VHH binders against q330m9. Designs and how they scored, part 15

Target 1, 357 residues: q330m9
Amino acid sequence: AEQEPKELLEMSTDTERLLEENDLRPLWEVEKDFGNQFGGFEADIWKWEDIQASIDAIERDVPIADLPPGFQRRVAVPVNTGYRNAISNTIYVGVQTVSPGETAPAHRHGANALRFTIDGSEDMKTVVAGEEFPMRDNDLITTPQWEWHDHVNDGDETAAWLDVLDLPLVLDSLNARNTFENHELDRQPVTKSQGYWESQYGRARPFEDTKEDGIPGPFEGNCAATPPYRFSWKDTLQTLRQRAENDDPDPHDGYSLSYVNPATGQPPLFPTMSFRAQLLQEETDPHFHNAVDAYFVIEGEGATHVGDDVLEWSERDIFVIPPDEIHHHDPDGEAILLGMTDRPVFEAFNFYAEAEP

## First folded at step 22 (VHH)

Design x03
Fold by OpenDDE, fold request of step 23:
Structure x03 (fold): chain B 357 residues (1-357), chain A 124 residues (1-124)
Amino acid sequence: as target 1 above (357 residues)
Amino acid sequence: DVQLVESGGGLVQPGGSLRLSCVASGFTVSTYAMGWVRQAPGKGLEWVSVIYSGGSTYYADSVKGRFAISRDNAKNTLYLQMNRLKPEDTAVYYCARTYTYKSGSERTVRFDYAGQGTQVTVSS
């Protein structure tokens, strides 16, 4: 909506000097500048064809081994025009590829991360906290805070996936230092058999011998930690279909499944980010909220109306909805989206707000 | 039902001025991007100006500095002030509800509704 310009209030030179010398500003000037640290946040979309072409070009020009220490990851990063470091000031999304025989060396960081597999295989492994997780198509695998992780492609096809992290929230929005460590080895030791972490957090789980649910590393807080976990697409899709067949859709999100924290059995998956699979069959109702929504198109095609914009998306596209914009989805037929949001950050501090126009 | 009704067109001499009006019904003008499109004889549709819901404005190069788009929210009406009119401005002018369609780096302005148009003729 159109806002009236604020009246310019003039102060004497002496007053201005006094404020400047004491690192003070009047409230009306500060208030005007609030929310403008990162520039404009616009609705935007990145087409898979462009992403793929870009990744291929990067691969041709820069071997993964030639990348700087700690960053031996071949990633194309969607960046918002106004922010330029990530898809938003709270969420980082990257498209990473690992070719046959390549290894992204082991490291850990304070940021929470997950991988959503776009093109996977049984022999593409992400090793997290000592366990090898196969990266099959549309699998969602968590890389929890301060857990050692590396990626190894022992297959014969290039793998691709989404990296989703809360890096911008900590490093830019909160202006904190990066907490990062390289492993002494390129590949961490595999100390857990496949299925170990899942076994810790299933319906049938060890009662006395469960993993400690503490916050790993040097960090402190009040939120439940997220464990290493693989959400298989097979199971996710099956559950999603059950919901579509038996339950009512949300007017805004359609038939939605939350990727819940296995430790708590509840959303959000991470303290800073919530993830959901959304099956859309019909046009949704408009709403707006102060949280950011980022999307990856798993299946289907359609469009999302965002304010005065319309984002036309197809399979494997990525798009983002800025805060406070009225928006709704209009699928062409059936579509499935991965929704990513920073809503938990707002909820944690009682700042989340949502409404209908 | 969405309806757009243009008015204010007519015959003017070069250098003259006209003010076009567009009354909208069935929706709130201030909540949408609105624009003017024109079609000259023998030519295709040409975007003239757009005002976004946030108040930002766009002008075609051919009309910059001469035309001004505005709206009255209370009247749910869109305006186009046209000054220093030229024979080249002769066209049917349409009021339109507009959207910016984004597909990667591609940006296109489209409309879902337009009025019946009003004739503007600039001639000596």
Scores: ipSAE 0.493, ipTM 0.781, lowest interface PAE 0.6, mean pLDDT 92
Fold by OpenDDE, look of step 22:
Structure x03 (fold): chain B 357 residues (1-357), chain A 124 residues (1-124)
Amino acid sequence: as target 1 above (357 residues)
Amino acid sequence: DVQLVESGGGLVQPGGSLRLSCVASGFTVSTYAMGWVRQAPGKGLEWVSVIYSGGSTYYADSVKGRFAISRDNAKNTLYLQMNRLKPEDTAVYYCARTYTYKSGSERTVRFDYAGQGTQVTVSS
């Protein structure tokens, strides 16, 4: 039976225009262009109001169930002018939404993934490696490579979060294939109680279950350097505040906390990506480095000077700093940023460099 | 302290030429976008030209093809060569350290420092 050509997923013209005008693309289109590099990498910023309008439009136009198999994710993807497939050639950032009652089907992939919750709830779950993780606001949850994961919204509000992956690194920079597999079920079986994965990486650990490098194996598949883990914003913020009250700020990064690998207790969180929470209270000093810095504004407003540009940001904005650009931050009052960087890639090969002008 | 000092202005007849200079101190001109802005009598500030740190240039439509912006890195000096001057070019010209402010798709050029200005008068 010739499967009737699945009705081409069509967005309204208005939605398409909205995305285009704001340098946003839907995921299912972006994936088609991976491997194609465009010239240039510019400092850029995406305003939340535009992102929200875009993703809401996508939500309106495209139920998850109508998306093609393997691409059943509604994501507005900020795309750099030079790299039209992602925010950079190494880091992918998308804003994904799941409506009440919807499920983003279970799958796994070779790329590393991180979720940072923008609008969450106790009833919004990302199921990773058999455990249901609640997605509360500003929670950071890892989805290690080749771990089954799905997203289920049992709440009454649309959930939104950042998808952060190293897809461009794999697909564009390394010219490798992203391995991908759909689960037989829309929802993976929940085989772990809540807190299971965290319990693997506490101060008391099951010694016999650790690998030589101290990292337990994945739920299924090959050993992963990064475990499934939920970083509670409550805890992170508390720690960040303690730092701001008791320690001196870094002249460039302010009060910064790295999300460390729970298994090792050290950064980077992923072999390919590092993440940090940064509390800024004052203008920082300029510096530059050859790594990419992407930011999500958790709280506050301000500006970031990048070369000849000034990026004016506010809450939930996304912006990116290209490599080798002199930059510094100028918060208006207090601001908290999520920093995302590909620095670990450079460090792994002893290519990382930073300096002050 | 950042300082910008303009010179080279004066009275010139229509069709004439002037070369404005701006000596910068406290920072390196080549590492910043620099520009010229002008204010005509009774009018607001108008961007005339910008040279970015990378060397690319921008010109207002009104001066395109007539004005040329340049810099001497060794002298830490910005220049504006003004040819085929018109009465409409009469204004106080300011040297400015400039930035492009980005907010989503919105782009605006602003400056954080400017000089005292130099008067350019084009009259028969």
Scores: ipSAE 0.631, ipTM 0.828, lowest interface PAE 0.5, mean pLDDT 92
Fold by ESMFold2, fold request of step 23:
Structure x03 (fold): chain B 357 residues (1-357), chain A 124 residues (1-124)
Amino acid sequence: as target 1 above (357 residues)
Amino acid sequence: DVQLVESGGGLVQPGGSLRLSCVASGFTVSTYAMGWVRQAPGKGLEWVSVIYSGGSTYYADSVKGRFAISRDNAKNTLYLQMNRLKPEDTAVYYCARTYTYKSGSERTVRFDYAGQGTQVTVSS
């Protein structure tokens, strides 16, 4: 092993006192602390069996109606050793449940949220911006910035889905607030037929200059607002199948597609996060990049090698790859992964980097 | 093809020293965690030491302070310096390419490749 010692300049006790009295620190002391504010993010995996047991326990013990104000969602949150509030310091992933007859009350907030359905039904709905979206297995639904949304289970089985938000980035790293408002009604009025939002962003769609250009709510920015939208699993899977039949796989990602912002037709789906589906049929080549990757296993099983670690996964497991770790995937036969990344943050600052070892 | 070839074993008196070598081919030693595992007569495999890709090291309690693991990247070779040898160190020593299996909070060091081993015998 090599050591990279950092030599500190000697300072008199009078100089140290003067700095401390004025709330100043010398650069060489602060520079050794940069990058160490957290415990260091670890590659890790949460097995569905453990997640399932945990969400069943929460469901038994904590009805949504009993949750305190501001915590009106029943969610189990994978947490990293290096950051105990989320899977990484930028991405929050949670597994939310709603039991039969429950409603997660209508609210809206500044953060965009993604919902990826794990156990759904036609009678379990996310209601967004006036439209009911039935939560069907492996569909991806957006509940974007400042749109009213509630989750209602009129079925007879508990529903479960992934939530993905950039809360650690916004709340902890940027130390900002997630502007928030409760609706006066638990269930927002349904004002649009099912399929309305999807129809607005097809290849044949209303002329774009008739849509509002503004970002909803009190927010401004340089990215086009993400609309409410459902990406059907049927269409996603068909696209992956067509790619596998007709194209060569990417050496690192296999056959992939991006869940694009429907308003632009381009990634990222949200200003801070991109999402993709990846069909893997063979071991991928190693690479590393400075953005975090988090994964949910949609189908299949296999392993992901991350530095000195091997994460063995199967259907519905969740795992995370920290920044700068050399990694590759080795599916056992065929697997499909949902990928989640903060790469757009790095791209916005011209800071994204990727390389092969 | 991944190959690991150990050498440097032999008969040594108690208190003596040996240096084991492991020449790797088919991969770059410095990009993997590498380790030594041993099997004493009548016993199972026991981890001795690991050097991680970043250079940090692990030693079993029974050898801490007496053994030193190192690598020479130019020669693609792993070493184990064994000092103050005891009869209890008698074993076949295997060089291994290692990884950490993770399942929630559980961690287990495993290996995907090991060599044929080299015998170390510590006897008067």
Scores: ipSAE 0.015, ipTM 0.610, lowest interface PAE 6.5, mean pLDDT 88

Design x03
Fold by ESMFold2, fold request of step 23:
Structure x03 (fold): chain B 357 residues (1-357), chain A 124 residues (1-124)
Amino acid sequence: as target 1 above (357 residues)
Amino acid sequence: DVQLVESGGGLVQPGGSLRLSCVASGFTVSTYAMGWVRQAPGKGLEWVSVIYSGGSTYYADSVKGRFAISRDNAKNTLYLQMNRLKPEDTAVYYCARTYTYKSGSERTVRFDYAGQGTQVTVSS
């Protein structure tokens, strides 16, 4: 094995002092520290019964109206030992609730976000870029970069959903600053009828296309902007069933569907994150890759082997697989998972790597 | 096919030594936590020792200081050196892959054995 650079070399005290005084470090010391700024990420699991108890307690104790300035959202956040603000150093997962009559006030930010509905209703809406999106169980709704969004519950039951954002990447690693604005109103004006954003993609259009190209807000980039959009669970499940009837499963992922960017028809859904629905009917083959995988259990029970660990999951549990860990899934009968990954970041750098043991 | 073949057992006097071997096929020993479990006559299974994929070793209190677990990656083989054997070490010894099951904050270690085991008898 390689020895640590500093242990092989001794510098004079005067040289060390001169470096420190000028905010310089010798490469062989710096090299030792690369890759050690975060603690080790662990494979871990958050059980729905613990999450449920926690979000119920927060709901009882903390009305949204009482939250301090900032995001003003009532969310329980799974946190990893290696990064205490999120499930990983690149992906934030949270479980948000909005009680009857509450509004999570309108804001916009640079981080990409989606909502996966756990307990919803027709009268619980995410309002994005002027359109109301009813939050129906297992639907996936995008609240894309720099679009106004608020969450309003005009129903009679508390709603809950999964938030997935690239906050750790954009706020901590990239050090984005002041990319957050509150709207002057708690509920943004509704300026579009329901179905407007969906109608913009995959359909015939007016002779003069009025859709404006470009990235919303002060941002620029090479990827098509992700639009506000809802992926219905009914359609997703129907498509999964068609795959199971007609296709062979992937050895590692089972029958999977990618939530693509509607504007391009291609993955990834966001430049920084991909999402998939996976139908598992049998134990998968082991593999490993340098991107993080996080999962929400949509239906069923089973286990995921990650190195020497076994994560036993059931419906609505959340779990995470760190980079480079050998893993595979072993469902108890049939299960459906929502997969979340930072793989697109690695692909953008030509850095994604995957192998079998 | 995952196969584990234990050998090296036998009859020894108290205070004697034995070296158990476990030849694995169908997987690479160094990529898994591996361990030994034993079953004394009329008793349940008890764990003996574990070597984790990173090389750390652990032992049951009843065998600490007397037993040593090791592996030879070139031969895909796990070993258990057993010294200062006692009559209570009499058992069938099984080689196993070892897993830590996580359920929320709870951790449970399980041994996945597959071989016929090797009999160790400590008696005069």
Scores: ipSAE 0.014, ipTM 0.504, lowest interface PAE 7.8, mean pLDDT 87
Fold by ESMFold2, look of step 22:
Structure x03 (fold): chain B 357 residues (1-357), chain A 124 residues (1-124)
Amino acid sequence: as target 1 above (357 residues)
Amino acid sequence: DVQLVESGGGLVQPGGSLRLSCVASGFTVSTYAMGWVRQAPGKGLEWVSVIYSGGSTYYADSVKGRFAISRDNAKNTLYLQMNRLKPEDTAVYYCARTYTYKSGSERTVRFDYAGQGTQVTVSS
């Protein structure tokens, strides 16, 4: 029979006591704990029909007004096995709804966030930094760190969207207290006409001769701040179609567009997360990398092979691929995915790695 | 050109042992989950054991502690060591290339290829 390591490494009870008394552990004990601090992280999938049923149940039981102060948002949150609060240890994904006449009250916080509209209308708005952003289907709207934001449904039907935030990274992995503030008003004042933020980053845009915008709030860093911004689906889809007509697809990602930071014209959209729209027309080649990929299915259906798993997806499903898993996509005809990744974190540490099997 | 060929079945008395083999061609055994499934007379298919690409194993409750799944990557071969055999282990045993199908809350082990099977009969 195999002896356990502790028995094979003869250390007196006096030595063990001395170490414990001084809050010390020998290296060979702590070494075996490295890389095993979290529960399992698995490839997994959340089907829209199950998400929708769960949200409908929450809506029957819990109006926004009854939710805890500061979190007055009705959200169903995909959680991975071994975690308690998110799809991964770095990325939080949720599906939020706001019913007619409801307001998710204005607040701001240090975590970065975006909204990807699933079921929206002209009268469902995310209000960010003084501008009303109508939430049209498949639009991506940033609500970046420390910008006031509220969600207001003045329409006649319930709206739904995908929230994507770096909450687990900020709160759990970096062991930081989130900087958070409620606005005195549920609906922030509207101080900008619609289109203002978009106009700041067009090809013809205001000239700033001597000034570069700082990072909002108490935060500092070496990446440009992400502005409030709407990426219209109409423009995104048009660009994807132009790529499909004129370019070769990436063997792993198909025809891919990055949702770039409008201020720099370059990825990443947030310092902690990158996002892409991927048009898939054929089975992709396998690869693996040490960053997480999470996906929302914008259009179409298919399957993604992840190690020993096959994730079968259709429109509006959410799925996640853990680090280091060999994976590839096999669309049934044509599909479009929203890809989400913590790759920028790995790049900031010179730690990103990718390979083919 | 995926092929799986089982061998090693036969007639054995209760309490005896058998070792099943499955030679794979057209793919590398170590890069897939591989398993054994059996079909007793008049019954449906029953999963017996799976060895995942990373080496983790699964056993049905009815065989835990008696059967051992393994693989020899150099020979591209999957094995099932069957000890303390019981009459209820009588079945055709199939070698399968497997995967875990995940859709919403559904988790099922499925296969895309299986061999023609080898008969195991346990009787006095």
Scores: ipSAE 0.145, ipTM 0.660, lowest interface PAE 5.2, mean pLDDT 88
Fold by OpenDDE, fold request of step 23:
Structure x03 (fold): chain B 357 residues (1-357), chain A 124 residues (1-124)
Amino acid sequence: as target 1 above (357 residues)
Amino acid sequence: DVQLVESGGGLVQPGGSLRLSCVASGFTVSTYAMGWVRQAPGKGLEWVSVIYSGGSTYYADSVKGRFAISRDNAKNTLYLQMNRLKPEDTAVYYCARTYTYKSGSERTVRFDYAGQGTQVTVSS
């Protein structure tokens, strides 16, 4: 229940002045203002047609080479009404395109990143930590923190994918600075053969004399690091179908698969973000939680009820569910969604809460 | 079963006031966006006012500053206070449970349930 704004108690002018001069505020004023840093977070949806039109317009006006250093990436960014920098204050989602012959230059950053391929090809590569990963349709590829990465399109068609990062969490919510570095070259050296990183996290693994925490770069922490990895859609879909055929659906998420951290074999994929493929065949039951859910529609069409709103989605649409809103999905037929959530951030501190109305 | 029952309509002179009530059953009004929609003779349905579950309100330009929407949660009742009534306010007024459909920048307000309506006639 949205608490009605509490009326402020009246204080004398002298008291007000005293507080102001000493950078102090009374509790009831602070209480009123707390939690309102990102006011107006709404359930919302971005239609693929609009996204595509926007990206095309950007491409028409600004060649990738003319973009500023460090930002030589063509991206349309869905922004929420209340936050305006990203889809939420914890998760960034962008739709990036790379035209034939273009290169997004190599860089690295402290933020974790994920690429979900919308339009891919064998000739489109994301190079991560020295390995070339092909970007096939609906492939999910990790770009872990502080790993060099660049994108190269040697194909004949424009490549498109989702960029998903935890940038807002770090930069805005935690008010920290971005650790960022440009590579001296536009393309990083390819130092690993294709399949190398996958081979590091198979059932048979090499013994590595690495740091105990395995966290790259200047960073320290207590969470398991995420390695460079490509999740094949073919394999993912196969597994998803097996689940749909043999298991019962979750009442809220349908038939769901988690993209697990290859290093641990468990979710979350990143310490800050969890990802799932969700197959929906029927209307789901309503629930609410304090985590944010963002979705990309891989296949199908339907609607999601969120509080007073109904989000009508179709293929390649993006939509977001704010925290603490009662919501459920209503697919029209079968639909497959990519679910993105900041739930791990809450779980890490025992702050996650979920309930049914 | 969901039911909405309107009351409070009648005949008033221009400049007069009416208070409409809508008693809901089968659901809790405070958990939904609720609204008033009216239909004037020979015209289509027109949204008059909406109160969202969060408490924010919407008013049509034609009624802004004259009408006030509210709810009593304890009574599970929606209200529409209508002041400074005009002949053009003459219509059947319906209470409705509402949703906002979103598709990109497009917004459409729809309702799944509405009452039978109450007649409001403003005439000298």
Scores: ipSAE 0.743, ipTM 0.873, lowest interface PAE 0.4, mean pLDDT 93

